VHH binders against Uncharacterized protein AF_0307. Designs and how they scored, part 25

Target 1, 238 residues: Uncharacterized protein AF_0307, of Archaeoglobus fulgidus (o29937)
Amino acid sequence: GSAVDYILEKNFGDRFVKKEFKLWPYYENIKEVIKWIENESDAVAFSSHTARLFDSTLLERRGIKIIPIIFVRHPIIRIHSAYHYERKQVDIFRPGPVIARNTDFKGYVEIRLAIPRQEFNVSNFHVFRLADMLHGEKNMKPLEKALIALKRLPFIGLVEEFEKSMTKLEETVREYFPEFKASVIRTNVQFSPDMPLEERLKIIKNEVGKDFYKKLMEINEEDMVLWEKVVDMYKEGF
Below, E stands for the ipSAE of ESMFold2; O stands for the ipSAE of OpenDDE; V2 stands for 0.75 times the mean of E and O plus 0.25 times the DockQ between their complexes.

## First folded at step 16 (VHH)

Design c5 (from b23, 21 letters changed; framework vhh_7yz9_2; at its last look DockQ between E and O 0.55; V2 from the best seeds 0.60)
Fold by OpenDDE, look of step 16:
Structure c5 (fold): chain B 238 residues (1-238), chain A 121 residues (1-121)
Amino acid sequence: as target 1 above (238 residues)
Amino acid sequence: QWQLVESGGGLVQAGGSLRLSCTASGFTFSDYAMGWYRQTAGNEREWVAVISSGGSTYYADSVKGRFTISRDNAKNTVYLQMNSLKPEDTAVYYCAKLSYTPSGKTWYDYWGQGTPVTVSS
């Protein structure tokens, strides 16, 4: 998130805007997001942690073309990174940061699972997010929705292939903004940038224990399917 | 078989205190996060307080500073100390275990039978 925001800010300056929204209910969120996009006439880049995805045709019907920029990563790394990020946040009015500052990683996950999901989810978050693009399909499973959404997206980033993702992002955005440049040095606060994924996972597994790690993986199986799909896409030259 | 048995509910005047207890059996108590929820007639069940397996706590905004959740792993018991009670705290209080369903890939709460709390004005 921060790397992408940096890129957008660097490229667009005052034409880059950020805003947060209430996550629930869904239709109210997208209504506010669409309104935001429509009202910020001078802006061309929008960033939000709480804006939910929706069918792009909703904006296209209004004469607005959008390029969603979404990144996926291994779900365990995602959750672990989120925990550490939230621990540094001063906003005491949001449950996430409050929980993160007062718990270890395992406790963070446990408490998040035990309270209503009003913000960041520790279970199949990416699947849930992508599934929003097909929110009208009430009888379709979230993973199925997410996979369809994945096919419809003009871009999908993979954190584990950050450089390739940036290249793809640049190519995608340059169709509309020819001078767009996506060059950022990847930084990781918790791990060395050069540390292999397997080593990172091992460290986290040791931190939470074998049994909890297994459970954590199980509640993120759908995200794993999605993640693996994106990994394969990049292997195949996406 | 999992079992949760709540106790300690009753009638109390506004500003008073109660201490709820929940005794667990049928599972390794120390491995699970526990919580308290409450429900009034006609309303959805709402969470009140949660305590992780490691003892970290989190509270709903409505009870922060007034309620304290704690656990005694040796007794397989989770507690809810309720101070400065208000009429709006009137509800049936339920003890919950963080549960995991492998087949459904879902975490949820296993509930006790509940203990009623009535706070009079």
Scores: ipSAE 0.511, ipTM 0.820, lowest interface PAE 0.9, mean pLDDT 89
Fold by ESMFold2, look of step 16:
Structure c5 (fold): chain B 238 residues (1-238), chain A 121 residues (1-121)
Amino acid sequence: as target 1 above (238 residues)
Amino acid sequence: QWQLVESGGGLVQAGGSLRLSCTASGFTFSDYAMGWYRQTAGNEREWVAVISSGGSTYYADSVKGRFTISRDNAKNTVYLQMNSLKPEDTAVYYCAKLSYTPSGKTWYDYWGQGTPVTVSS
């Protein structure tokens, strides 16, 4: 898959492993993720779409240092991209692909909001996932947890600043793997110029209509706060 | 200001059928996704089915193949055709409209008293 998965495979070969997990309940998920990391004794890089974030102290007591590699993206673009990706999958069992193949983008959002434990896919996805670092903090709001997690993470990527993100990833990983190269993807990839973010958003707004677009932004307002924070970090050169 | 009025519930034998109706007023019905939820005494409302503004449908696993959601935009009405009913389908059924402000743990607003369905052996 992803560009990051390609980079990890090129650098680590068969020491790069992938696995998927049931997302719910949280504590069973992280139990299985930790078990996976411990059992793959030859591996150094781990990729999963369904592994949930946890406090690194759970593994540090066992002598394992973890570097989470997490990216954020403009929330509306992320949802729209997820819809188009899932629409092309042939899966007949998972809700995402089934819903995506049977509706337009507006309907995809509408339907996922109705289904228990599906709404995070179209509403504040990044906040939901980052807040998992402080899952046990019952007195905090999700955005508060996500912003604390953002400050604690050794790395955070921004899809809109992919080249800068790759440079930061290299710096972070080279402390532990000095030969690590993220630049291999830039060398081997041919890109046509893409339209600006603002124009992509305008296309989506026209697709779903102004009224629905405003509501889509409203149900993702916490993700917008998080995303803007990361954008500002990349402008400041952290 | 807007209303949803559910009807069509009643007592039915296991294996039987019922058709629930929900008539809407006070909003542009065709612009909104509509859903059906059900509730037994003392429990949270359970999602049953949804129909998008464009007519696409999705169902809870417990009712797939037995229930059909549909809409008639000219009559501002959403329907739930319930076939092969089981005693565990006994509940008060609520129609819901897509909300952008979640109510409890849902993104859909309920408006009405619901329509009770009892399935006996």
Scores: ipSAE 0.720, ipTM 0.892, lowest interface PAE 0.9, mean pLDDT 87
ESMFold2 (binder alone), look of step 16: mean pLDDT 79; pTM 0.786

## First folded at step 17 (VHH; framework vhh_enristomig)

Design ctl (from c2 with L98S Y100S W107S; at its last look DockQ between E and O 0.58; V2 from the best seeds 0.00; counts 0 for: pae E 11.7 > 2)
Fold by OpenDDE, look of step 17:
Parts: sequence; C-alpha cells; structure tokens
Structure ctl (fold): chain B 238 residues (1-238), chain A 121 residues (1-121)
Amino acid sequence: as target 1 above (238 residues)
Amino acid sequence: EVQLLESGGGEVQPGGSLRLSCAASGFTFSDYAISWYRQAPGKQREWVSVISSGGSTYYAESVKGRFTISRDNAKNTLYLQMSSLRAEDTAVYYCAKSSSTPTGKTSYDYWGQGTLVTVKP
C-alpha cells in the first residue's frame, strides 16, 4: 500500500521505482517483472500492484536476492478499504475506480463480482496472490499453495499489527540495508487507528446488512484462513 | 425454482435499435445483481453489462455508450436497450443471475436460454 511505498521512497529515493503490468497471462507477467528488475540496475526497491509472485530462486540464480514485501489484512477490511481508495481516484478510468465512484460499497462488490474475474479483488485476493509462488503446482489447491508460500516468505506484514510489522520489516531489510528505517505513518482515512477490528467490522456489517456481510465472508473464506494464520504468527512473536 | 427468460431478439439493420427483456422468477429479484452476456457464432461468451441490486450499472467497453441496462424490480424484469447496433453485436444474448455463493469458477448460478439478435444490412 501507500504507506509501504512511502517508506521505500523515503529510504531509497531514486532507487525506488514503480511499474504496473498486465496480470494475465501469469508467465508473461513474471517475465516482464523479472525483466524490469534486471534492467533497473540502479533500483533496489520495486513497487507494483500487478506484479505477480514467483519463485525467487529464478532471480537468485542470476545473482539477485529478492525480499517480497506483502501485507495481509482482514478480507472485509481489505475490500472496504479498496473501495474507498478507488473511489478517491477521480482521474483514473480503470474499471475499479470507475465502479467505485459510481456506486456504494455493496454495489461495488456486486459489480466487481459480476465482471469477469481478472484480479480477484473482492474474493480471496490474498490467497490468489500468494498461490502464484507455486503456480507450477497443478494439483495443489490455492489455499494450500498460499500457506506454503507464507512459510517461504522472508516477511509477511499484518495491517492490524502495523507497528509490529514495521519492526519485522526493518529487521528483515536491515540485513541488506543497515540504515533502513520504517517510520510508522498511519494514514487510515476510514477508521481511527485505535478502533478495534471488531468495531470496524460491525460498522461495515451495519452498512451492508447481515445477509450481504455473510456473503462477503463466504467468498473470502480462504483469505480468512490465511489471515488467521498470520494473526497467530504475530501473536507468537513473529 | 430460479428461472430467467430472455425475449426481444430479432433481426435489425445496422444502426438500428432493439430492446431485450429478461423475466426473472424463483428468487428475490431486487436482492441480486443481474448481467447480460452474449455469444456470437464461433466465439466465446462475453460479458456485456451488469446492474447491481441498487441500480448501479457497468458496461463492457464494446457496448459502452450504445447499450443501456435497466431493471424493474416491481416486474422482476431486466432490460437491455441496444442502439447503434453493429454487425459485431450479432449474438445470442443471455441474462445471468449473480450467485449468492460465488464459486471460484463462476459468478453466476443461473442463466437464461438466450435470445438471438441478428444485425444484417
């Protein structure tokens, strides 16, 4: 998200670069992403919303060490935040922002679900993205892939534990960049940073109604499993 | 039982207009987003438009500005007003009900039988 980009930009300045890619097909995406990383020889930090995960050994074989920075959050909060973020994108005419600006949150989700799924933004998004690390495993379920990916990642952030995540991020990155500092800038425009998750969820539930909320949970069951796993990791001192 | 029945298809000249209807039954129509799809001969089925339960609309780029999706909840009917029709709009048009429990494969749980639209000079 924007907070992480800010941190990276602050630390690396011109050595921080951003680029977007076509999501599909997978192999074309990662080909372009890898090419991007290889060609940007002066850059050390890369940010993309559309870069898909791949086996880091691909780059390691080429002498490049990669530290993926991924954050997970409660899927309902994720979707709600995405809606509000896209709604503020007034000059962007991609489907997400256009839909967000022209509908309420419920409508946003409904329409995003109805359109041919390319990004999985409103349903098991985190599982989908993490599963890409094991894209070559054809007989493995997405959630299983995601959980394996989770174990292989050097870092995983939890938005609900942002400060702890930043500490962990610093520890992870400082192995290679000793001066790296992750300043905690809470830019939560929707909820007070101190508002408990349960209260936030309650607000959203009241906004969309019990039935639709249930639907949201159902279409994000796998993300909930992943999220709970990460929550447990942090509780255990990750 | 959920039922969707499309109607209003026919033959029209390029530049012409046509209005399709989809009669829905067997579920609470007002609670669901409904979409139009179409399938041209020899081509894959493609998404055309959607209207949310709240009446918000979104269109495929290929039909944007030419087609208008609407709904009448009192009549449990979905509409597609087509204007400035082109030869490439020739297809069987389907209405589809959004799934209450979307599976990873499809966003819809019911489809109609379709209505044929032919755009010919």
Scores: ipSAE 0.724, ipTM 0.895, lowest interface PAE 0.6, mean pLDDT 91
Fold by ESMFold2, look of step 17:
Structure ctl (fold): chain B 238 residues (1-238), chain A 121 residues (1-121)
Amino acid sequence: as target 1 above (238 residues)
Amino acid sequence: EVQLLESGGGEVQPGGSLRLSCAASGFTFSDYAISWYRQAPGKQREWVSVISSGGSTYYAESVKGRFTISRDNAKNTLYLQMSSLRAEDTAVYYCAKSSSTPTGKTSYDYWGQGTLVTVKP
C-alpha cells in the first residue's frame, strides 16, 4: 500500500489485486505467487510485499508476460521509512509491527538483526530481493546476482526520482496499456516530504548516533553499491 | 571477550515456575538486544524471546503469556521468568547477543553454555 499501489488502483480498479505470502522457503513462495497470478484471470496488476522475484520465463512458458515493478531507495531511508510504516500497523501477532511499536528506531534494527531470517529487513534488503531472480545460481554472490537482475529487468524505479520513474514505467508498459497514466496525485494520498536526501540522513544520524549510523552503513554496503548504480542510470536519463 | 553465563535451570513439576538469569560481560550490555533460545533433545534451537536495548519485548507464540523477558542494565543481567511450565518446555536454554557489530555483514550470535530446564511428567 504505497503511491504505486494507489496509481495501479486508479488505473485498473477491480483488475488490481493484492496478496501476501510466506517468504520461506523460496520455491514454495514462487509456486504460490504463480498460482495466484494464474487464478486471478480477470486481474492485470498485482501487488505484494512478500512475493519474491523469479525468472520471468516461468510465466512466459504459461503464456503470461510479466513486467515486475521494482523500486530501490537509499537503504538507510528505506529502513527508517519501514520502521515508521510498521509502527502504524495495529497487528499484535506479526513480529514487524510488534517490534516497531515497542522500540525506537535503533532498537528496531537491533532486534531485526537478532532474529533469524529477519536481518534482511535491515541489511541489504534490495540486494536480497533482486538476487532472487537468480536464486538457482548457488555459487554466485548476492550482489553479483542483484546486478545481473538489474540489467535484465524491463523496469527499475528510483524512489528519489519518483516522477522520472513513473515516466519510465509508462514507456515500459505502453505496448500493453497505452492509456496508463502514472501522474502522482497528492489529494488524500501522502508522499514523502520534499526534504533533501542529505538532510533526511542527518536527522537519522542524530537519532541513532554516529557510531550506530556507521554500523547501519556497513551492514548495508552492498545495497549502497546497488543504489548508486541505479542513481547513475537515472542521471543518464535511461 | 564476550561472555554469557546462564543459570537458574532445574527440575519442576508441570504448572511450576522458574526464573533464568544470564550474566553478561565483555561488551556494553545496555547497547544491545539480548535473546533467549532453547533446544530440546533431538530438536533444532528455537527462538524464545528478545528484549531490545530500549526495553521492548517480543515472544514466540509457544511461550506468549507464560514467559516474561526482562533486563537489568546495572547488573548486566538478562532474565526469563517462566510460568505455567509444560513438558514441551523441557530444553537447554541459551542467552544470545546479536552480532550487530560495525564489521559484520552476517548475523553472528554469541551464546552461553546453556542451563537445563526439565519439566517432569
Scores: ipSAE 0.000, ipTM 0.235, lowest interface PAE 11.7, mean pLDDT 81
ESMFold2 (binder alone), look of step 17: mean pLDDT 81; pTM 0.812

Design f21 (from c2 with K97R; at its last look DockQ between E and O 0.82; V2 from the best seeds 0.74)
Fold by ESMFold2, look of step 17:
Structure f21 (fold): chain B 238 residues (1-238), chain A 121 residues (1-121)
Amino acid sequence: as target 1 above (238 residues)
Amino acid sequence: EVQLLESGGGEVQPGGSLRLSCAASGFTFSDYAISWYRQAPGKQREWVSVISSGGSTYYAESVKGRFTISRDNAKNTLYLQMSSLRAEDTAVYYCARLSYTPTGKTWYDYWGQGTLVTVKP
């Protein structure tokens, strides 16, 4: 269902595969993800919401080049969009949809923070996911790991600059698949949001109130640092 | 200044019912999500249930359908109605206030002293 999944499906057809995994423990997750990649010998594109990031050299030593396709988004917008997406899902087993259908946005955040191993969904999500690249570095802080991962990744997308992100993705992927096309204007509706970021944030602030909005910013402080770094990368030129 | 005081624990036979209370003071109770946790002898504390500041609830699988969490904001009191009790429910039960510490190891900043629930075999 994402725009990236659509692009991958159109370019690779039945060589594009999807699978989901248990998120914990970390090493069991990546073991299963690596098995999946190796066992799908005909596939070239892989999509999963639950596959955790790992150091790509684990597969490169085995002759497999991996290009992780990862996007970052303003952390408050991401959480709010995830809530509304999950609220529409009819799943009765996964916590996200069940919680989202049972509460307003403020309650969604509160409940996800309250449940062990659920808090990353509403607190520093991108830092949590990127830090997995350096999972074994026990004495390093999560933000430090995420910033190193950001530097090492062959591609990082910015949802707020989706068209520029697609151009960069094409450049990165065409080294290996020259016919790759990522234009969403020719095959999809334009991705650009309907209103400026600042207006969207003001609407959310009004929805949850000033005091709770401040708490949302505080529990996503590291994601804000990461997001601002990516924004600066897109301003400094590609 | 912040205090959480559990009560209502006791001994009960299998299949019985019990109602736990958690009296809160020293903070604006209605602004916070509050959870129940429990700890059986020799085991780690496990999350049981949460109620949001707006009254929405969620439960651990092991207690769904048997336990009901609720709150009375006028009395600053959290409740856990327990029914169809099993020997495995024997534990010290704690209430805990949800923390908003951005990078904390635990997401709860204040805990009660606990109240013992014993379900006889």
Scores: ipSAE 0.643, ipTM 0.884, lowest interface PAE 1.2, mean pLDDT 87
Fold by OpenDDE, look of step 17:
Formats: structure tokens, sequence, C-alpha cells
Structure f21 (fold): chain B 238 residues (1-238), chain A 121 residues (1-121)
């Protein structure tokens, strides 16, 4: 998130804006998000952790073309990174940062699971967020929705293939902003950028133990499916 | 068999205090996060507080500063110390074990039968 924000800010300056929203209920969220986009007439780049996805046709009907920028990553790495990120957020009294600052990673996950309607879901988060694009399809399973959303998105980033993702992002955005440049910023990642994913996972597994690690995987099975799909996309030359 | 049994409920005056207990059996108590829930008459069940397996705690805004969740792993018992009780705290209080099931909709696999707390003059 931070790397992408940096890129957007670098490219668009004052035309890049950030805002957070109440997550629930869904329709209220997207109403506010759409309003935000419509009212910020001078802005061209928008960033939010809480803006939920919606059918882009809603904005298209209003003469606004949008390019959602979404990244997926291995769910365990996602959660672990979120924990550390929130832990570093000082003087923020939102539930996430408060919990993160006062817990270890395992405790963080447990508490996040325990509290209903969290800002950050430690279980199938990406599937949940992508599924929002098809929120009106009540009889469809979340994973199915997410996969359809994935096909409809003009761009999907993969954190484990960040450089390739940036290239793809640049290509996608340049259709509308020819001067757009996505520079690879090495974000202060807890892990060496060169550390293989398997090694990172091993470290986390050792940290939380085999049983808890297994649980983490189990509660993120759908995200794993989504993640693997995106991985395959990149392998195939997406 | 996993069992949770709440106790300590009763009638108390506004501003009073009460301590609830949840006795756990049939599993390794220390390995699980446990939450308190409550359900007032005619209202939906609401989350109150959680204590992680490691002892970290978090509270609903409505009870923050008034309630304290704790656990005694040696006794396999969860506690909820309630202070400055209000009429709106009247409810059946439940303890629930947090689980990590892939079903994703509920993370609590076992619940107690509840204990009634009534706050009235």
Amino acid sequence: as target 1 above (238 residues)
Amino acid sequence: EVQLLESGGGEVQPGGSLRLSCAASGFTFSDYAISWYRQAPGKQREWVSVISSGGSTYYAESVKGRFTISRDNAKNTLYLQMSSLRAEDTAVYYCARLSYTPTGKTWYDYWGQGTLVTVKP
C-alpha cells in the first residue's frame, strides 16, 4: 500500500488524495466513496484502506472511468505485514494499531478473529474485498465472486512479483496518463526483498508454531486459491 | 467434551460491581482465546471482551474502562470483573471459545449457557 501510494503521489502530487471510510454497511461505504471521487474534481488518484470495491459501471455511467489498483500477496505474509505495520503506528487509536502494539503476532491474530467486523480481516481478506465487486450477487460464493472480479479488473498486482506488477501498472495507467512512471521503491519490508517466500513463511511458522500456522492457512484457504491464481497469471505473462 | 459454564450472575444496583466466571473443561484452556458476549432482552447478542491465549485483552467501547477480562489457566477459568454497572448492562452473559474453523462465518465453536446479570435499582 505504501509503495503504491508513493508512486501515485510522485506522479500526481496534489491530485493524489487519501481518505478513509466506515466499512459497514457496504452500500453506505460505496456511496461515500463514489461521492468522494465525484467531489474531488481535481484529483485523479485516490487511495483508501477502507474503500470497498464496487461495479465500476456505476461511475462509468456518470462519466468517470476508474482503474482500481489492487495488490494481492500470500495471505500469511499479508497478515504478518499488517501486524507489523499497525504495530508501528504510534498515537493511532484505531483498533488495529492498538491491538498490534499490545500483542504478539499470534495474539494479534486471535484478537482480530475474536472481534466482529474488523477493519482488517485476518481470514480471506483479499477474497472478501474482491467479492465486493459483485456484492449484489447474493447467491454466489465469495471466492467465485472474487475470481470473477479478478477477471474484470484491468490490473492486479502481486506483491511477490512487485517489479513485474509495477511494469504492468505502468502500462495500464499510461493508457490514460502517458507520463505515468512506476518506480520500484523498496519499502521497509520486515524481510529482505531478496528473501524467498518460502523462507519468510518458515520464519513465521517458527514464530507461531506448526499448529497455529496450520490454522492460519486453514482460515485463508480461499485467499490461497486467489493468490495462486494471480501467481499463475504472472507466470503466464499477464 | 468441551464445556463452558458461566456463573456469578445476579441482581445488582446501578454503580455496583459483579464478577462473572466461566469454567472451562474438555480442552487445553491455555491454548485458546476466550470472549465474553452478552444478550439483552429483545436485542441481538453483542461482543463484550476477549482475552487471547497469551493474555492480551480487548474490550467493546461500551464496557471499556468498566469491565476487566482475565483468566486463570491453572483453574481453567475465565473471569469478567464488572464495575460501574448500568441498566444497559442487563443481559445474559456468555463465554465463548474462539476457534479457527475454515467456515469463516463464526469463530466461536463452543458457548456456555449463560448467566443472567440484572442491573436495577
Scores: ipSAE 0.778, ipTM 0.925, lowest interface PAE 0.5, mean pLDDT 92
ESMFold2 (binder alone), look of step 17: mean pLDDT 83; pTM 0.825

Design f22 (from c2 with S99A; at its last fold request DockQ between E and O 0.83; V2 from the best seeds 0.79)
Fold by OpenDDE, fold request of step 20:
Order: sequence, then structure tokens, then C-alpha cells
Structure f22 (fold): chain B 238 residues (1-238), chain A 121 residues (1-121)
Amino acid sequence: as target 1 above (238 residues)
Amino acid sequence: EVQLLESGGGEVQPGGSLRLSCAASGFTFSDYAISWYRQAPGKQREWVSVISSGGSTYYAESVKGRFTISRDNAKNTLYLQMSSLRAEDTAVYYCAKLAYTPTGKTWYDYWGQGTLVTVKP
């Protein structure tokens, strides 16, 4: 998100860059990502919507240490935020923004589901993305992969516990960058930063209706499991 | 039982127009997004267009500007107005009901039998 990008930019300046890759297929993606990282001499941090996760040992074997910065949030809030974010994007060549600008939230979800080869933005997106770390495990379920990935990641952020996440992020990154500071206020485009999650969900539920809300939850059941796990992690002190 | 029945297919000349219909029954039509798909001989089925429950539309690049998807909720009918038809538009056209559960590789739970559109070279 924008908050994390801000933190990275603030800490690293010109050594922070935004970089996108071809999302599909997976192995081509990570090949490009790894190649880019290997050849990048100036940047020490990058933000990407399309860089897919992989086993960090692939880079470590090449003498490169990498710290993935991943955040999870309630899947409904995630999708809702993604919709609003894409509505504001000026890139008319990507389906997401085009769809978002031309429909309401419900329509956005429906259309994204309807179109094949989507980026899985509206259904179990977090599980999908985390599962990439174990992409080679072909017989393992995505949720199982994601949960294992969760344990292997040096850091996992929870948007609903943003301040605690920033503390953890700072601790994690300072091992390599002692002066790293992560202190920003969480920003939300649609809701007040202080609005409780339950209230936000209620607003969205009222917006889309109870039936669609239920469907939305159903198509994100795995993300809910993942999210709850991360919530528990933070409750237990991480 | 959910039923989708396509009609309106036929033979047309290049540059011609054709309107397809998909009659739906067995579910609350207005609550669901519905897509058109097509399958050309020897090719894989491809997505053509979708209309959301709220009436928002999106099109494949191959048909954008030429095809128009619409719906009449009162009649439980989906339409596809095709214009400027090309030889490559030749295919069996299917309507598909969106589901909120994955079914195979798609998010559709019901498909019509299809209607053949032939655009003569």
C-alpha cells in the first residue's frame, strides 16, 4: 500500500523504486524478478503489484538477501480498497482500472470473477499470493501453502494492526539497515483511520446487500482463515 | 432447474449484424452477472462479454466496439448485438451464469447449449 511505499521512500529515497512485471506465467515472473534484482545496483527496495513471491533461497544462493514486505487485511476490506484504488488509476490499458471506473463495487467483483485469467483480486487473493512461495508443491492446497509461507516469511503485516506491524517491520529491517524507521499513520481512502473494522464491514454490507456480502465472504473463505491466523499471531505478540 | 437457452444464431455475411438471445429460467435472473462465450471450431472456448447484475458491461478486445451485451430483467433475457461481423466471429455462442463458487476453471455454474453463428468468408 501507499503507506508502506511512503516508508520505503522516506528511508531509501532514490534507492526505492517501483517495478512491475508480467504476472503470468509464474516461473517467467520470478525469473524476471530475480534477474532484475540481481542486476539492480542502485535500488535497495522496490514496490511491486506484480512481483510474485518465491523461495528466498533462490536469491540467497546468489549472495542476495531479500526481505519481503507483505501485508494482509480483511479480504472484504482488501477488495473494497482495491476497487476504489483502481477507480482512481489513470491507466486505461489494464482491465482492473477500466472495470473499476465503469461499475460499482458489486459490479466490479462480478465482472472480475466473470473474466478469465484474472489476477485473483476478488477471491482469496492473499492466499493466492502467499502460496506462490511454495509454488513447486503441486499437491498441496493453496491455503496450506499460504500458511507455511506465513511461517517462513521474516515479516507479515496486518493492516488492522498497522502500528504493531510497523514496529515489527522496523525490527526486521533494522538488522540490515540500522537507521530504518517505520512510523506513519495508516491512511484509508474510504474510511477514517479510526473507524473500527466491524463498522467498515457494516457499511460495505449495507452498500452491497446482505446476500452479496455473504457471497463475497464465501469466495474469500481461505483468505479469512489466513487473516484470522495473522490476527492471532499479533494477539500473541508475534 | 436453471435453464439457459440461446437463440438467434445463423449465417451472415461479413460486415453483417446479428442479435443473439439467451432466455434464462430457474433462478433470479436480475441477481446474477451473465457472460457470453464463444467457441470456434477447433479452438478453445473464449470469453466474449459480461454484463453485471447491475447492468455494467465489459468486452473482450476482439469484439469491443462491435458487440453490445444487454439484458432485460423483466424478460429474463440476455442479448448480444453483433455488428461488423467477421469471419473470425464464426463460433458457437454460449451464455453462462456467473456463480460465486468455483466450478472447474470458471466461476460459472450453468451454461446454455449454444447457438451457431457462421460468418461466411
Scores: ipSAE 0.847, ipTM 0.957, lowest interface PAE 0.4, mean pLDDT 92
Fold by ESMFold2, look of step 18:
Structure f22 (fold): chain B 238 residues (1-238), chain A 121 residues (1-121)
Amino acid sequence: as target 1 above (238 residues)
Amino acid sequence: EVQLLESGGGEVQPGGSLRLSCAASGFTFSDYAISWYRQAPGKQREWVSVISSGGSTYYAESVKGRFTISRDNAKNTLYLQMSSLRAEDTAVYYCAKLAYTPTGKTWYDYWGQGTLVTVKP
């Protein structure tokens, strides 16, 4: 249910499919994702929150070209938006919605950190997900893997530069689907559309207090490095 | 120096109840989330429950509805009320202080010595 999902549905209709997978173990996740792509022979667009990233050569050897569509966002804003989205869900089975409905934002972060295999939701989420491209590189640091993945991806979006991201998405997709259109919609706005990033962060800092905010930044330090790299790329017009 | 001291373990019949305590010192207790973990003989340590600094709670599926975590910030003490105990609850129970920097595989920097809970046949 993201803006990208909406765009893909409008462009591809019944040829756009969605599915979710168990995140662990990694290699079982990848196996199921590849099977899904192969079994949906009529589909051209695939969306999943739980499909893990892998080296595209695994599908290229099977004659399938894959263009991952991945967005990054300021890590503190992402976590805060996830909290507010999840607390509106009525799901009683998934940890995210259950936790979010039963605590404030600070407590949401604390509880997610406390539960095994849940901490990536509030600590270096983007680095965790991008590093999966080089999952087999056991001696390489996660941030290093994520930065290499960033260089290899044919597209990376930046939520804070959404219009520019949509233009780049159109350019990338139109190589294969010339009639593709990406229109902008605002689906997750919690603040005014014209509110500066710094003002949004100030509101969050006041919500959790300066001491906790500092810790929240520290546990997302690698995501900050990654995010700033993408910000710089969008300033320079890559 | 941070210290966590568990107590309240013992032997109990199936279906019985037990209350564990964890006395904390050497840090500002009210600022931190604290968890209970347990380790059965021959098994890996497993997470049981957490209580946030603000008092919100979450439980492992295996204990949900039977165990209640709580804290008394005035006494710097964490509690685990266990009810409807089963043989599979037999374990050494540990309290653990949440850290904001990973220590190995977990986000906990200090652990107690543990207290043994035995559920008799």
Scores: ipSAE 0.742, ipTM 0.910, lowest interface PAE 0.8, mean pLDDT 87
ESMFold2, look of step 17: ipSAE 0.732; ipTM 0.917
ESMFold2 (binder alone), look of step 17: mean pLDDT 83; pTM 0.822
OpenDDE, look of step 17: ipSAE 0.766; ipTM 0.919
ESMFold2 (binder alone), look of step 18: mean pLDDT 83; pTM 0.827
OpenDDE, look of step 18: ipSAE 0.841; ipTM 0.951
ESMFold2, fold request of step 20: ipSAE 0.656, 0.712, 0.682; ipTM 0.880, 0.901, 0.889
ESMFold2 (binder alone), fold request of step 20: mean pLDDT 83, 83, 83; pTM 0.826, 0.827, 0.829
OpenDDE, fold request of step 20: ipSAE 0.837, 0.847; ipTM 0.955, 0.957

Design f23 (from c2 with T106Y; at its last look DockQ between E and O 0.54; V2 from the best seeds 0.63)
Fold by OpenDDE, look of step 17:
Structure f23 (fold): chain B 238 residues (1-238), chain A 121 residues (1-121)
Amino acid sequence: as target 1 above (238 residues)
Amino acid sequence: EVQLLESGGGEVQPGGSLRLSCAASGFTFSDYAISWYRQAPGKQREWVSVISSGGSTYYAESVKGRFTISRDNAKNTLYLQMSSLRAEDTAVYYCAKLSYTPTGKYWYDYWGQGTLVTVKP
């Protein structure tokens, strides 16, 4: 999130804009997002945590080419990072940051699960977000949608392969912006950048306990499938 | 068998206070987040508050600053201290246990029968 925003801001300056939307209902969200994109005529880079995916052909029919930039990461690391990120947020009106600032990680997850679903941050978040691309397919399972979306996306980033992802991003964007450069030093506020994923997971497991860790994995089973798919893509030279 | 039993409901005047209890049995109470819900006549059930296994709390905006959720793990009991009660707080109040299923889903798997709170002059 922040690293990508930095890259976009660095490359596009005032032509980079950020905005948040109401997540629900879906069609209202994408309506507003599309409107945003269309109205910001001078902008070329858009960032949002709440903009939901849609069929890019909707904009293509209107003469706008869109390159979605999405990153996936191990779901446990995703949730853990989200927690720490939200703890640092100053906006006290959003539930996430409020909860994060007043809870430990385990408590954060429990409370986020317990309140009515406004966000899917702690359970199969990536699957949920990618599935939106096929929102009109009512009889298709979310994971299936997400996997199809994955195939249709011009780019998918993997946080655990950040450098390779940046290279791929640069290649993808340069087709339209030849001077685009993705050069950011990845900083991890929670873990050493060189710390292996397994060690990070072990730390988190120790923090929340074996049983809760298992629960975390169970409620993120679909995200794990998606994540593993992306990992394989990168191993194969994506 | 998991059981939740709410109590403490009754009639109270606006501005009054009431304390609800939820007695839990049939599971390790201390390991689970527990929520309060309420359902007013003719309205949908709405979430009120939650307390995590570790004691962290969160409230709906409508009750924030007026209601306090707490738990006594030794007694396997959940509480909801309500103050500054309003007419719109009139509802049947339910406690609900949050569970994680082996299928990768989470939900409230058990609910109590509810306790009626009526706020009127």
Scores: ipSAE 0.659, ipTM 0.879, lowest interface PAE 0.7, mean pLDDT 91
Fold by ESMFold2, look of step 17:
Structure f23 (fold): chain B 238 residues (1-238), chain A 121 residues (1-121)
Amino acid sequence: as target 1 above (238 residues)
Amino acid sequence: EVQLLESGGGEVQPGGSLRLSCAASGFTFSDYAISWYRQAPGKQREWVSVISSGGSTYYAESVKGRFTISRDNAKNTLYLQMSSLRAEDTAVYYCAKLSYTPTGKYWYDYWGQGTLVTVKP
């Protein structure tokens, strides 16, 4: 998210770089991502919406330690937030903003499901992203891959527990950069919870109707499992 | 039984026009998004256009500005108005009902039998 980009920029300045990549095919994506990391020899922090996750041993064997910074959010809230964000963008080339400006939220979901390679934007997004860590495991289901990835990651954030996530991020990164401060987010960017999760979900359910909301939950069932696991991790204190 | 029956295909000269229809039965047509797909000989199925349950539309870049998808909920019929046709538009055209459980790589549970559109060289 933009909050994480702000934290990285404030801590690393010119050593923070951003780039976007073509998502498909998977192996070409990670080839370009790895090349980017190696070519930016002065950089220590990398941000991308389109860099896909891979097994860190690919770079560890080259002497490079990677700390992925990944957040999860309630899947229905994530999709709804993405719709409203994209609806405000003026981009005329990318499908997301074009679709979002020309339909209501229900139509946004319907159209994204209908277009090849767009469905992950509204169905099991986090499982899709995390499962990439074990992309080469052909006989394993996406949720299984994502849950294993979750156990292997040095950090996972939970948007609903943003303050705890920032504390956890700070602890994780300070092992390598002792002066790292996630606290800059609290004073120098706009960030605050809106309303209780259940109230937000009720609003969305009323917006799309009960029948469609049920379908929306069904196509995000795996993300719900993943999200609940992360919620439990944050309740237990890791 | 859910059925989708395409019609309106045929041969046409380059630059010509055709209107495809897809008659739907066995489900509440107005509740679902419906797409057109096409498949040229020896090629994979290619998504062409979608119309949402609320009437919003989106098009593949290859057909944008030339094709218009529409629906008539009173007649349970989906349409594809094709104009400025080119040789590369030659394909079997299918209508497909949006699903919320994928079948293979597709998010559609029912497909029509197809109607052939041939654009002469």
Scores: ipSAE 0.659, ipTM 0.885, lowest interface PAE 1.3, mean pLDDT 88
ESMFold2 (binder alone), look of step 17: mean pLDDT 84; pTM 0.836

